VH-VL binders against Putative dimethyl sulfoxide reductase iron-sulfur subunit B (dmsB). Designs and how they scored, part 6

Target 1, 262 residues: Putative dimethyl sulfoxide reductase iron-sulfur subunit B (dmsB), of Halobacterium salinarum (q9hr73)
Amino acid sequence: MTNYGLVIDQERCIGCQSCSLTCKQENNVPMGQFWNRVLTQGGDHVDTPSGDYPEGGDGGTLEMTYQPTACQHCENAPCVKVCPVNATYTRDDGIVEIDYDKCMGCRYCMAACPYNARVFNWDEPEHRPEDGTGDVAERPQGVVEKCTFCSHRVEDGLDPACVVNCPADARIFGDLDDDDSTVSKYIAEYDTHQLLDEKGTDPSTYYINGEMSPGRPWKSKKLESELDDDEAAKAARRRSGSVENGYDVTPHVPAETAGGDD

## First folded at step 18 (VH-VL)

Design a05 (from z02 with heavy chain S30D)
Fold by OpenDDE, look of step 20:
Structure a05 (fold): chain C 262 residues (1-262), chain A 122 residues (1-122), chain B 107 residues (1-107)
Amino acid sequence: as target 1 above (262 residues)
Amino acid sequence: QVQLVESGGGVVQPGRSLRLSCTASGFTFDDYAVHWVRQAPGKGLEWVAYIDYDGSYKRYAESVKGRFTISRDNSKNILFLQMDSLRLEDTAVYYCARATFTWGFRDAFDIWGQGTLVTFSS
Amino acid sequence: DIQMTQSPSSVSASVGDRVTITCRASQGISRWLAWYQQKPGKAPKLLIYYASSLQSGVPSRFSGSGSGSDFTLTISSLQPEDFATYYCQQYYKFPYTFGGGTKVEHK
């Protein structure tokens, strides 16, 4: 049976917010609402690090990472369990969706979601342009909405919009029940974690653990300019996806596993 | 015995203010959204205002917007309707009504008060 | 705003008769429609919610049907206590709106 899941390679994520924006457009998400967020783990503001800037040639303590976060499409979904009218449900393919014709706006699912992945339409949805630009109908006032893994695209054999429009190829979507799928291979090959695994929700989203191989380090004791040529060369090899000299680099997402474009 | 009881209606002059109250009993008041609905003599029903279970969200009919204020005191199980700048067109029996389901945002009205009449002096 | 149009405005019927009242919304409202009964000098009483769900304590002779924009309230066998005014109401979005009412009276 098909069970869709998502792997996010945080090493490849550059915090560009493309996934957030493309999701909003594709799914006609109302003004001020987001189904897909790119959170910063670091300082007090988005795209700011924690720690101290290096002084006097000494090592710094700057730390920053990005945490792309949307609905996790949990196998043991608390939002499904608490829905008094069964508006939130799990599809046969593992996607957690909302029947908007049943949703009564009680918001129990919002309280039950440990990921804060759901948003509520307090007012009539506002869009620019008014009729939206996406391929999915807007949702009415009084309902909860969230990421659907772009089920409308998936049903057509396409990857979610956030996946196809990721400039860094940080997002891999596929069938978790297919051992030959790219998503399954990534989970098997790399060290991964699930968000709030202690909650027992069993998310269908996995994050790859590791060093920030592509691009500049987000956690560093040295400035980029202070890195020696060897480290810079290593970083360059990692960014290029080169396997030369035995470097274990996260491979690019194969083209054959990527969903079709519109 | 789930019950809503309206009070505060009476005869007023145009331009004056009046405050209606609705007292709830027999259920957990702060779990339910509540509404005001009015009915002019010999006429149909007109929705007036909505307030969410915690009072954080309010909606008004266009006919009363800017003049009426809905509020609630959950500690006392009371719903209020402050009516300012009253007009002859506001003549009606005013009902408070409870949403059917706990925490429901969009819902029908399963419990109604007996209503309180607001009229104007000639 | 969503306009609710009820028909007929009045109906004369006898005890035992089948009575049908229709309500049309100016736009699609899915199933977010309620039916109320109101007797003179009394508050409305909820009969049907979510287009076809019977409110607790309401006799089974009352039934609701429809989805989208066209809805029907049916009284299968009219009883003496059923002579009243009936209202449909949409609660799909604010502002909530009622139909004009249908008075069921003695033939």
Scores: ipSAE 0.846, ipTM 0.931, lowest interface PAE 0.6, mean pLDDT 88
Fold by OpenDDE, look of step 19:
Structure a05 (fold): chain C 262 residues (1-262), chain A 122 residues (1-122), chain B 107 residues (1-107)
Amino acid sequence: as target 1 above (262 residues)
Amino acid sequence: QVQLVESGGGVVQPGRSLRLSCTASGFTFDDYAVHWVRQAPGKGLEWVAYIDYDGSYKRYAESVKGRFTISRDNSKNILFLQMDSLRLEDTAVYYCARATFTWGFRDAFDIWGQGTLVTFSS
Amino acid sequence: DIQMTQSPSSVSASVGDRVTITCRASQGISRWLAWYQQKPGKAPKLLIYYASSLQSGVPSRFSGSGSGSDFTLTISSLQPEDFATYYCQQYYKFPYTFGGGTKVEHK
């Protein structure tokens, strides 16, 4: 059975926030809300290191890393468990989603999420620009929303927008249950960790450990390349009919020019 | 027993202020959003105001916006409606109502007070 | 704002009759609709929430149906205590709005 997951190479992440912005555009995320965040691990502000400068001073050390964080799509999702109306649910393909027609805005799921991955629509949504890149419905007032791994794209055999539009190629998406998938190979080959593993949520998101992480090779397979002929044909038909609705598969950095640290 | 009890209604002059109260008992008040709903004599129901369980978010009907203020004291299990610049069209029985579910934002009203009448003197 | 149009405004019925009240929203509200019963001099009582969910303690002769913009409250067999005014309410978005009410009167 398909179980989608994400691998993030933090060593490749340059903190550009492209994943955050493209997510907003793709998913018509309201103003002021973010499904995908790039957090700075270091100082008190974005893009600031911890420690003292100069680094060579009296014990001074400068440290900074980026922690891209969105919904982790946990296998043991506390948000699913606490939802009193079963609005939050796990799909057969492992994606955790929200049925907006059932969501009553109790926000239990927000409290239950250790990753703070969920946002709430207090007001009627305002979008800028008015039109996003994806073909997704606007969510109403009074509901919780979060990353869906771009299920609308995944269903068409496409990588999530944040993966496609990562200039550093730091994000790898695929089927965790497919040993031949790029994501599975990465997890098998590299040392990885999951956020807050002590919480027992069993995230479907993995972060590559170590300073020598090569990142995603330019030759790595995209989700669409893992489709069978029928699925690929179906996806192609959708893309050809709706170029304006987020079916663009062109990465920010062309694959032929994208270099890994291999 | 789960109960809401309104008080503070009476006869007022136009332009004056009035403060309504709603006292909750029999349930954990600070877990529920609460509303004010009013009903003019012989007329239908009109939603007036909403306040979230912790008081951090409020909404008002356009007809009362800028004049009415909803607030709550969770330590005392009391809901308030401060009504300023009262108008003749504000004549109504005012009900406080509880959202059906704990922390429910989008919710129906399962518990109502008996209402308190606000009228105007000529 | 979402306008709720309730019909009929009044209905004359006898005990044992089937009574149907309709409510139409000016836009889609999914299932975020409630039905209330109000007797003279009393506060409204919740009967149905989420279009078709029966509130605890409410007799099973009451039922709600519908989704989107058209909704129906049905009393399968009217009882003497059911003579009252009934209101629909949308709580899809603020401001919450009520229907005009339906008075169920004795024939």
Scores: ipSAE 0.817, ipTM 0.922, lowest interface PAE 0.7, mean pLDDT 89
Fold by ESMFold2, fold request of step 21:
Structure a05 (fold): chain C 262 residues (1-262), chain A 122 residues (1-122), chain B 107 residues (1-107)
Amino acid sequence: as target 1 above (262 residues)
Amino acid sequence: QVQLVESGGGVVQPGRSLRLSCTASGFTFDDYAVHWVRQAPGKGLEWVAYIDYDGSYKRYAESVKGRFTISRDNSKNILFLQMDSLRLEDTAVYYCARATFTWGFRDAFDIWGQGTLVTFSS
Amino acid sequence: DIQMTQSPSSVSASVGDRVTITCRASQGISRWLAWYQQKPGKAPKLLIYYASSLQSGVPSRFSGSGSGSDFTLTISSLQPEDFATYYCQQYYKFPYTFGGGTKVEHK
């Protein structure tokens, strides 16, 4: 049965913030809040560099290891266990969701989450994208929110917005219970880690560090399971390095600026 | 046993200040959000102010914003309403009311005090 | 602000009667609605929360229903102690507004 997960290739990630911004556009996230944040390994600040600056033309190095961080959609989710009204729950497909008609705003789940992935809507949303995309309702006041794995897109056969709009193809979404999925293959083939393994939450998000992967091997916005035979064959070749290895890492233009269906 | 008791009401002149207190007993006060609600003589109920369980977040009705300040001392189990620049339309019985569930935000009020009257000498 | 419109403003009824009070919100509030009873000189008492959940210690003759913007409090068989004023309250978002009240009076 389906169990959705996410692989983030930290070797491909360029720290461009596109995932955070497209998440806000797709989900109508209020100004001043983020469901996804890009952190660095050496600090708690977005885009904090580590390493040495180049000096005297000798080519010194500036190492930028980025950690895009959102809800990990944990299999052993402390946020689900702590909710007194069962507003937070795990779907049969592994997505952790919040029922906003049950959420009473107690924020126990925020206190329980070790990733600080949950936010609370204290006030009415002040700003919305005026010309936002997606069929997503206004954010309600008085509830806890987080990354949803874009379940509204996934139910329509589409990958999450942050996956589709990553210019470095660093994000791979798929079925962790399907050994033939790209996400499962990358977890088997690359050195991956889960954030805060020692806490036993069993995250559904994995991070590649060390060896760079081929990245997301299909270009369409479709969920991998929705690819036709030709598309799936091309994706398989790109994973194996037969056709197109080492994707271009120039920043991706968001789909809204590129004209609609992209 | 579980109770809220208001005090500090009385007769004041317009433009003056009053401080209302609400003493909690029989429950763990610092686990609950608390509100002030008022009722003008012969009129309905009007929500006035909210303070969360630890005092870190506060909200006010527009009619009192900038004039009233809600606060709490969890070590003494006391809720306060500092009422400055009082107006004749502030004449009411003032109730303190507890949110029903611990840390509750979207919550009804299960425990009420008996109220304290604020009126004016003209 | 969410305006709460309560009707009727008063009901004349006898012991044993079925009494129905309605409350309408100016926008959808899902099920975030409470009902309170208030007797003269007393503080309000919570009867119903989350539109239909009966507060502990409240007699089962009280029931609530509704969702969205239209809500109903029903007293199935009026008792002498039920003559009082009843208020609805939304707690979907600040400010948490009350209805104007419905006075249930002896016929």
Scores: ipSAE 0.520, ipTM 0.795, lowest interface PAE 2.4, mean pLDDT 87

Design a05 (from z02 with heavy chain S30D)
Fold by OpenDDE, fold request of step 21:
Structure a05 (fold): chain C 262 residues (1-262), chain A 122 residues (1-122), chain B 107 residues (1-107)
Amino acid sequence: as target 1 above (262 residues)
Amino acid sequence: QVQLVESGGGVVQPGRSLRLSCTASGFTFDDYAVHWVRQAPGKGLEWVAYIDYDGSYKRYAESVKGRFTISRDNSKNILFLQMDSLRLEDTAVYYCARATFTWGFRDAFDIWGQGTLVTFSS
Amino acid sequence: DIQMTQSPSSVSASVGDRVTITCRASQGISRWLAWYQQKPGKAPKLLIYYASSLQSGVPSRFSGSGSGSDFTLTISSLQPEDFATYYCQQYYKFPYTFGGGTKVEHK
């Protein structure tokens, strides 16, 4: 069974924020919100180290690490458990999704998430440009949003936008249940950790810290240039999709799981 | 019994202020968002204002924006509507209503008060 | 703002009749639609939420259907206590808006 996961090599990460920006564009994340953040482990401010500079030949204690953080797509997801209307659910491929047509905006899932990975549309979402930039439709006021591992891309056989646009190849996406996948190999070969292991959420995201990996392989299973006209048209429908146009505003949610019982 | 009871309505002069109250009982008030809805005599229903369960977020109809203020005291189980710069078109029965679900943001209204009438002097 | 167009404005019916009221939204609102019943001098009462979910305590003769922009309230067999005014309401986004109402009266 497919179980998608993400490996982030913190040794390769250069803190450029490309993952955050490309995610915003790809997914039409509203102004002022981010699904993907790059946090700094170090000093009191972003992009600052902790410790002391070496002086007089003495050893320094400077330390800084970037920690890209988004939804962890947990196997034991508290957000799924607490959702009173089952708007948050786990897909068969392990991706945790939100059915926006069911989401009542109670934000209980936000409180339950130990990673603070979810955002809420308090007001009408704003985009720049106004018509958006992503290959998915915007979401309405009153719903919770988060990383989807770019399920719309994954369904087309592509890697998430944050993965393909990482200039440092620090992000590796794949099937955790496939022993031949790069993610599985890296998890086996390198010293990895998960965020807040003590919480028992069992994240599908792993971080490499210590020995640097070779990073994301250059050869992808499928390239964006290989998308056919039908796939391109599908993407266009996702971008322009609305209820009045007969398109699902939540194209990344399977039809069989959308619009269910309260 | 779950109940909302409005008070504070009456006869007022244009340009004056009035404060409505809605007292909740029979349920955990601070778990629910609440609304004001009004109805002019012989007319339909009009949504007026929303306040989240903890009072941190508020929304207003354009017709009352800048004039009305919604607030709540969860320690006393009371919802308020401060109405300033009142106009003749504000004549209505004012209802407080509870959102259907706990902490619901997008919800219908399952509990209503009996309403309180606001009218204007000739 | 989302405009809610309710039809008809009034309907004359007899006890036992099937009554259908429609509500159209100016844009798609998924299923975020409620139906209310209001009797003279009384507060509205919630009948249906999320387009088709029956509120607790409401008789099963009431049903709601629809998604997107077109919605319907149906009373399968009108009872004497059902003569009232009915309103649809969208709560898809702020500002919440109501239909103009439908008065169900005696034939």
Scores: ipSAE 0.861, ipTM 0.942, lowest interface PAE 0.6, mean pLDDT 91
Fold by OpenDDE, look of step 18:
Structure a05 (fold): chain C 262 residues (1-262), chain A 122 residues (1-122), chain B 107 residues (1-107)
Amino acid sequence: as target 1 above (262 residues)
Amino acid sequence: QVQLVESGGGVVQPGRSLRLSCTASGFTFDDYAVHWVRQAPGKGLEWVAYIDYDGSYKRYAESVKGRFTISRDNSKNILFLQMDSLRLEDTAVYYCARATFTWGFRDAFDIWGQGTLVTFSS
Amino acid sequence: DIQMTQSPSSVSASVGDRVTITCRASQGISRWLAWYQQKPGKAPKLLIYYASSLQSGVPSRFSGSGSGSDFTLTISSLQPEDFATYYCQQYYKFPYTFGGGTKVEHK
């Protein structure tokens, strides 16, 4: 059975935000909202490294990793479980979607999502241009929306827009149940991890740890079995790196409609 | 018993202010969005205002925007409608109504108060 | 704003009659439509929500149908207590809007 998944090679990611922007355009995501975000690991703020930069420019400890984050399309999706009207559901191909005609805007799914991947249309969605740019219907006020793995494209045999438009080729999409798929081969060849794996959500998204400097060609990397002791030790260190600052799970607080005290 | 009870209606002069209250009982008030709906004598129903369960989001009909303020005190299970700059066309029975589903943003109204009448002195 | 056009404005019927009331939205509202019954001097009562879902405690002789822009409330066999005014309401988006009402009267 088809089960779609995504691998994100963080070592190849250059933080260009193309995935975020192309997703927004393709899917007519309303102004001010994003289904696909590029977060960072490192310092206390987005796009800030941890560590120090010596004056001499050598021997620094600066470290930063980009962490593109969207809906993880979890196999054990808490958002599906908590939906009181079954508006959120898992498709036969593993994509988690929302039936917007059923969504009553209770936002339970937003609270249940450990990845903060869902957004809510408080007001009528605004688009620029007004008619949008994507080949999908706009969503109304009062519904939750999120990444669909571009199901409309996938149904046509195409990769998601964020994958196609990644200039660094850091995103690999395909059928996880197909051993011959690029995504399956990639997962088999490289050390991957899932976000918040302790939560038991079983994401269909896999990450490869990287550093600020992208550069490895994913096709030419050695198998883990081919690594020498030093390379293996380096890989092990990368695996032990605690994703400490990864996900701002702060609920989107609706902008206080400043009632103008006139 | 689940109940909403409006109060605060009466006879008022044009341009004056009036504050309506709606007291909830028999359910967890802070889990529900609530609305004001009004009905002029012999006329149909008109939606007036919405407030989300936590008060973080409000909406108004264009006819009352800038003049009316919806608010709630969840600690006391009370909904308010502050009506300023009242006009003759605001003459109506004012109902408070509960949204059907817990935390629902998009809901019908399953519980209504008895209404409170707002009229104007000649 | 979404305009709700309700028809007829009034209907004369007898006990046992089938009564049909229609409501048309100026745009598609999926199933986000409710029907209310109001008796003189009383608050509205919810009958149907989500176009066809019967509210708890409402008799089965009431039914709702439709999706998109055209909706219907049906009373299969009118009872004496059903003489009232009925309203449709969209809650698809703000501002919420009501139909003009249909008064069901004695023939």
Scores: ipSAE 0.861, ipTM 0.937, lowest interface PAE 0.6, mean pLDDT 89
Fold by ESMFold2, fold request of step 21:
Structure a05 (fold): chain C 262 residues (1-262), chain A 122 residues (1-122), chain B 107 residues (1-107)
Amino acid sequence: as target 1 above (262 residues)
Amino acid sequence: QVQLVESGGGVVQPGRSLRLSCTASGFTFDDYAVHWVRQAPGKGLEWVAYIDYDGSYKRYAESVKGRFTISRDNSKNILFLQMDSLRLEDTAVYYCARATFTWGFRDAFDIWGQGTLVTFSS
Amino acid sequence: DIQMTQSPSSVSASVGDRVTITCRASQGISRWLAWYQQKPGKAPKLLIYYASSLQSGVPSRFSGSGSGSDFTLTISSLQPEDFATYYCQQYYKFPYTFGGGTKVEHK
């Protein structure tokens, strides 16, 4: 039984917005809307830099923590519970989806979602280019949209676009019900947290903060389950800290704390 | 018991203004989007305007855009249509209509008022 | 704008007849279509929503069918109170638009 989830390593994330922009390109997201947003987390406030200055901090660095935020694909999803027409539903593989032919535009799911992960097409959506940006169909006026875990790619044996195109290898996607998956191993091995854990939504997206992981340990666009034996062996070595690669790409993180594949 | 009642129609001169009211009773008015729909004498129905349940979002037919303003006072259960720069082609019976489901956007109209007539005198 | 074409514009029928009214959208609207009944001097009354869902309190002799761009309202056995004008309406996207109406008259 497959149960998809996502790990985001906030120690690797450099705040470059590539995940947000790639999501718009891959999923034909309308102009003026974002399914994924990268927030700056500073101390007690989102979108505020968390920084230490020489007078008060060890090492004298400005701490910048980025929080990429999209639909968490919750196992106890309030958006699914409130939909009066069951347009929002959970797939057998754990992905939360919307049937746009059933959605009546009531936006109850937006009010119920504590992550503000859903957007609404109040008007006819506009795209650049005019015909749209990819092979995912445009959604009409009057429906809610959100991150889909790129289910169209996953069904073709590929990782989500935001995972593949993260330059810091900070995003790991996989089967939470497979104890041997990288996503499951990282959740077991690192100190992870879920956004707004106290709300009881049981997110399928986890965040690493404090200790840097090895990141995404395979380079191809394939789902981990689609790797051949050689690729899987290389990924296992990179996960354990044995590396064939060079340096990480996280320029705002001190090198002595990077710890990942290099 | 569930009712919408329009008022404020009458005979006006072109270029003048008129304000229509629609009073709701027997249901929780601020849970529902409401619309104005008009019907010229002997003609079919034409959608005019939409306002969401909390008044935060509004849309208009192109023929009235810039001239008509939809609004609501949820504390008094009243919907308004302010009609400025009236034209002869605005002659119609004006109905207020409720969306069928709470917070409805893509929704049909299950409750209608009996209408109020707007006509012109030269 | 989505144009809604009803046919016929008028039907002469007797009590007991099966009456069908068709409505065609100028583009696909999935199932976002309603049917209304209007008698002279009265407001429209909702009969059918979402192409085929019967509104509460509407007799079961009324039924709706169709999806995409072609829709039908059927009255299985016409009753004396069913002589009226019938309108279809799309609510797929703004502006919401109505068909031109079909007047059902006593033969």
Scores: ipSAE 0.626, ipTM 0.841, lowest interface PAE 1.6, mean pLDDT 88

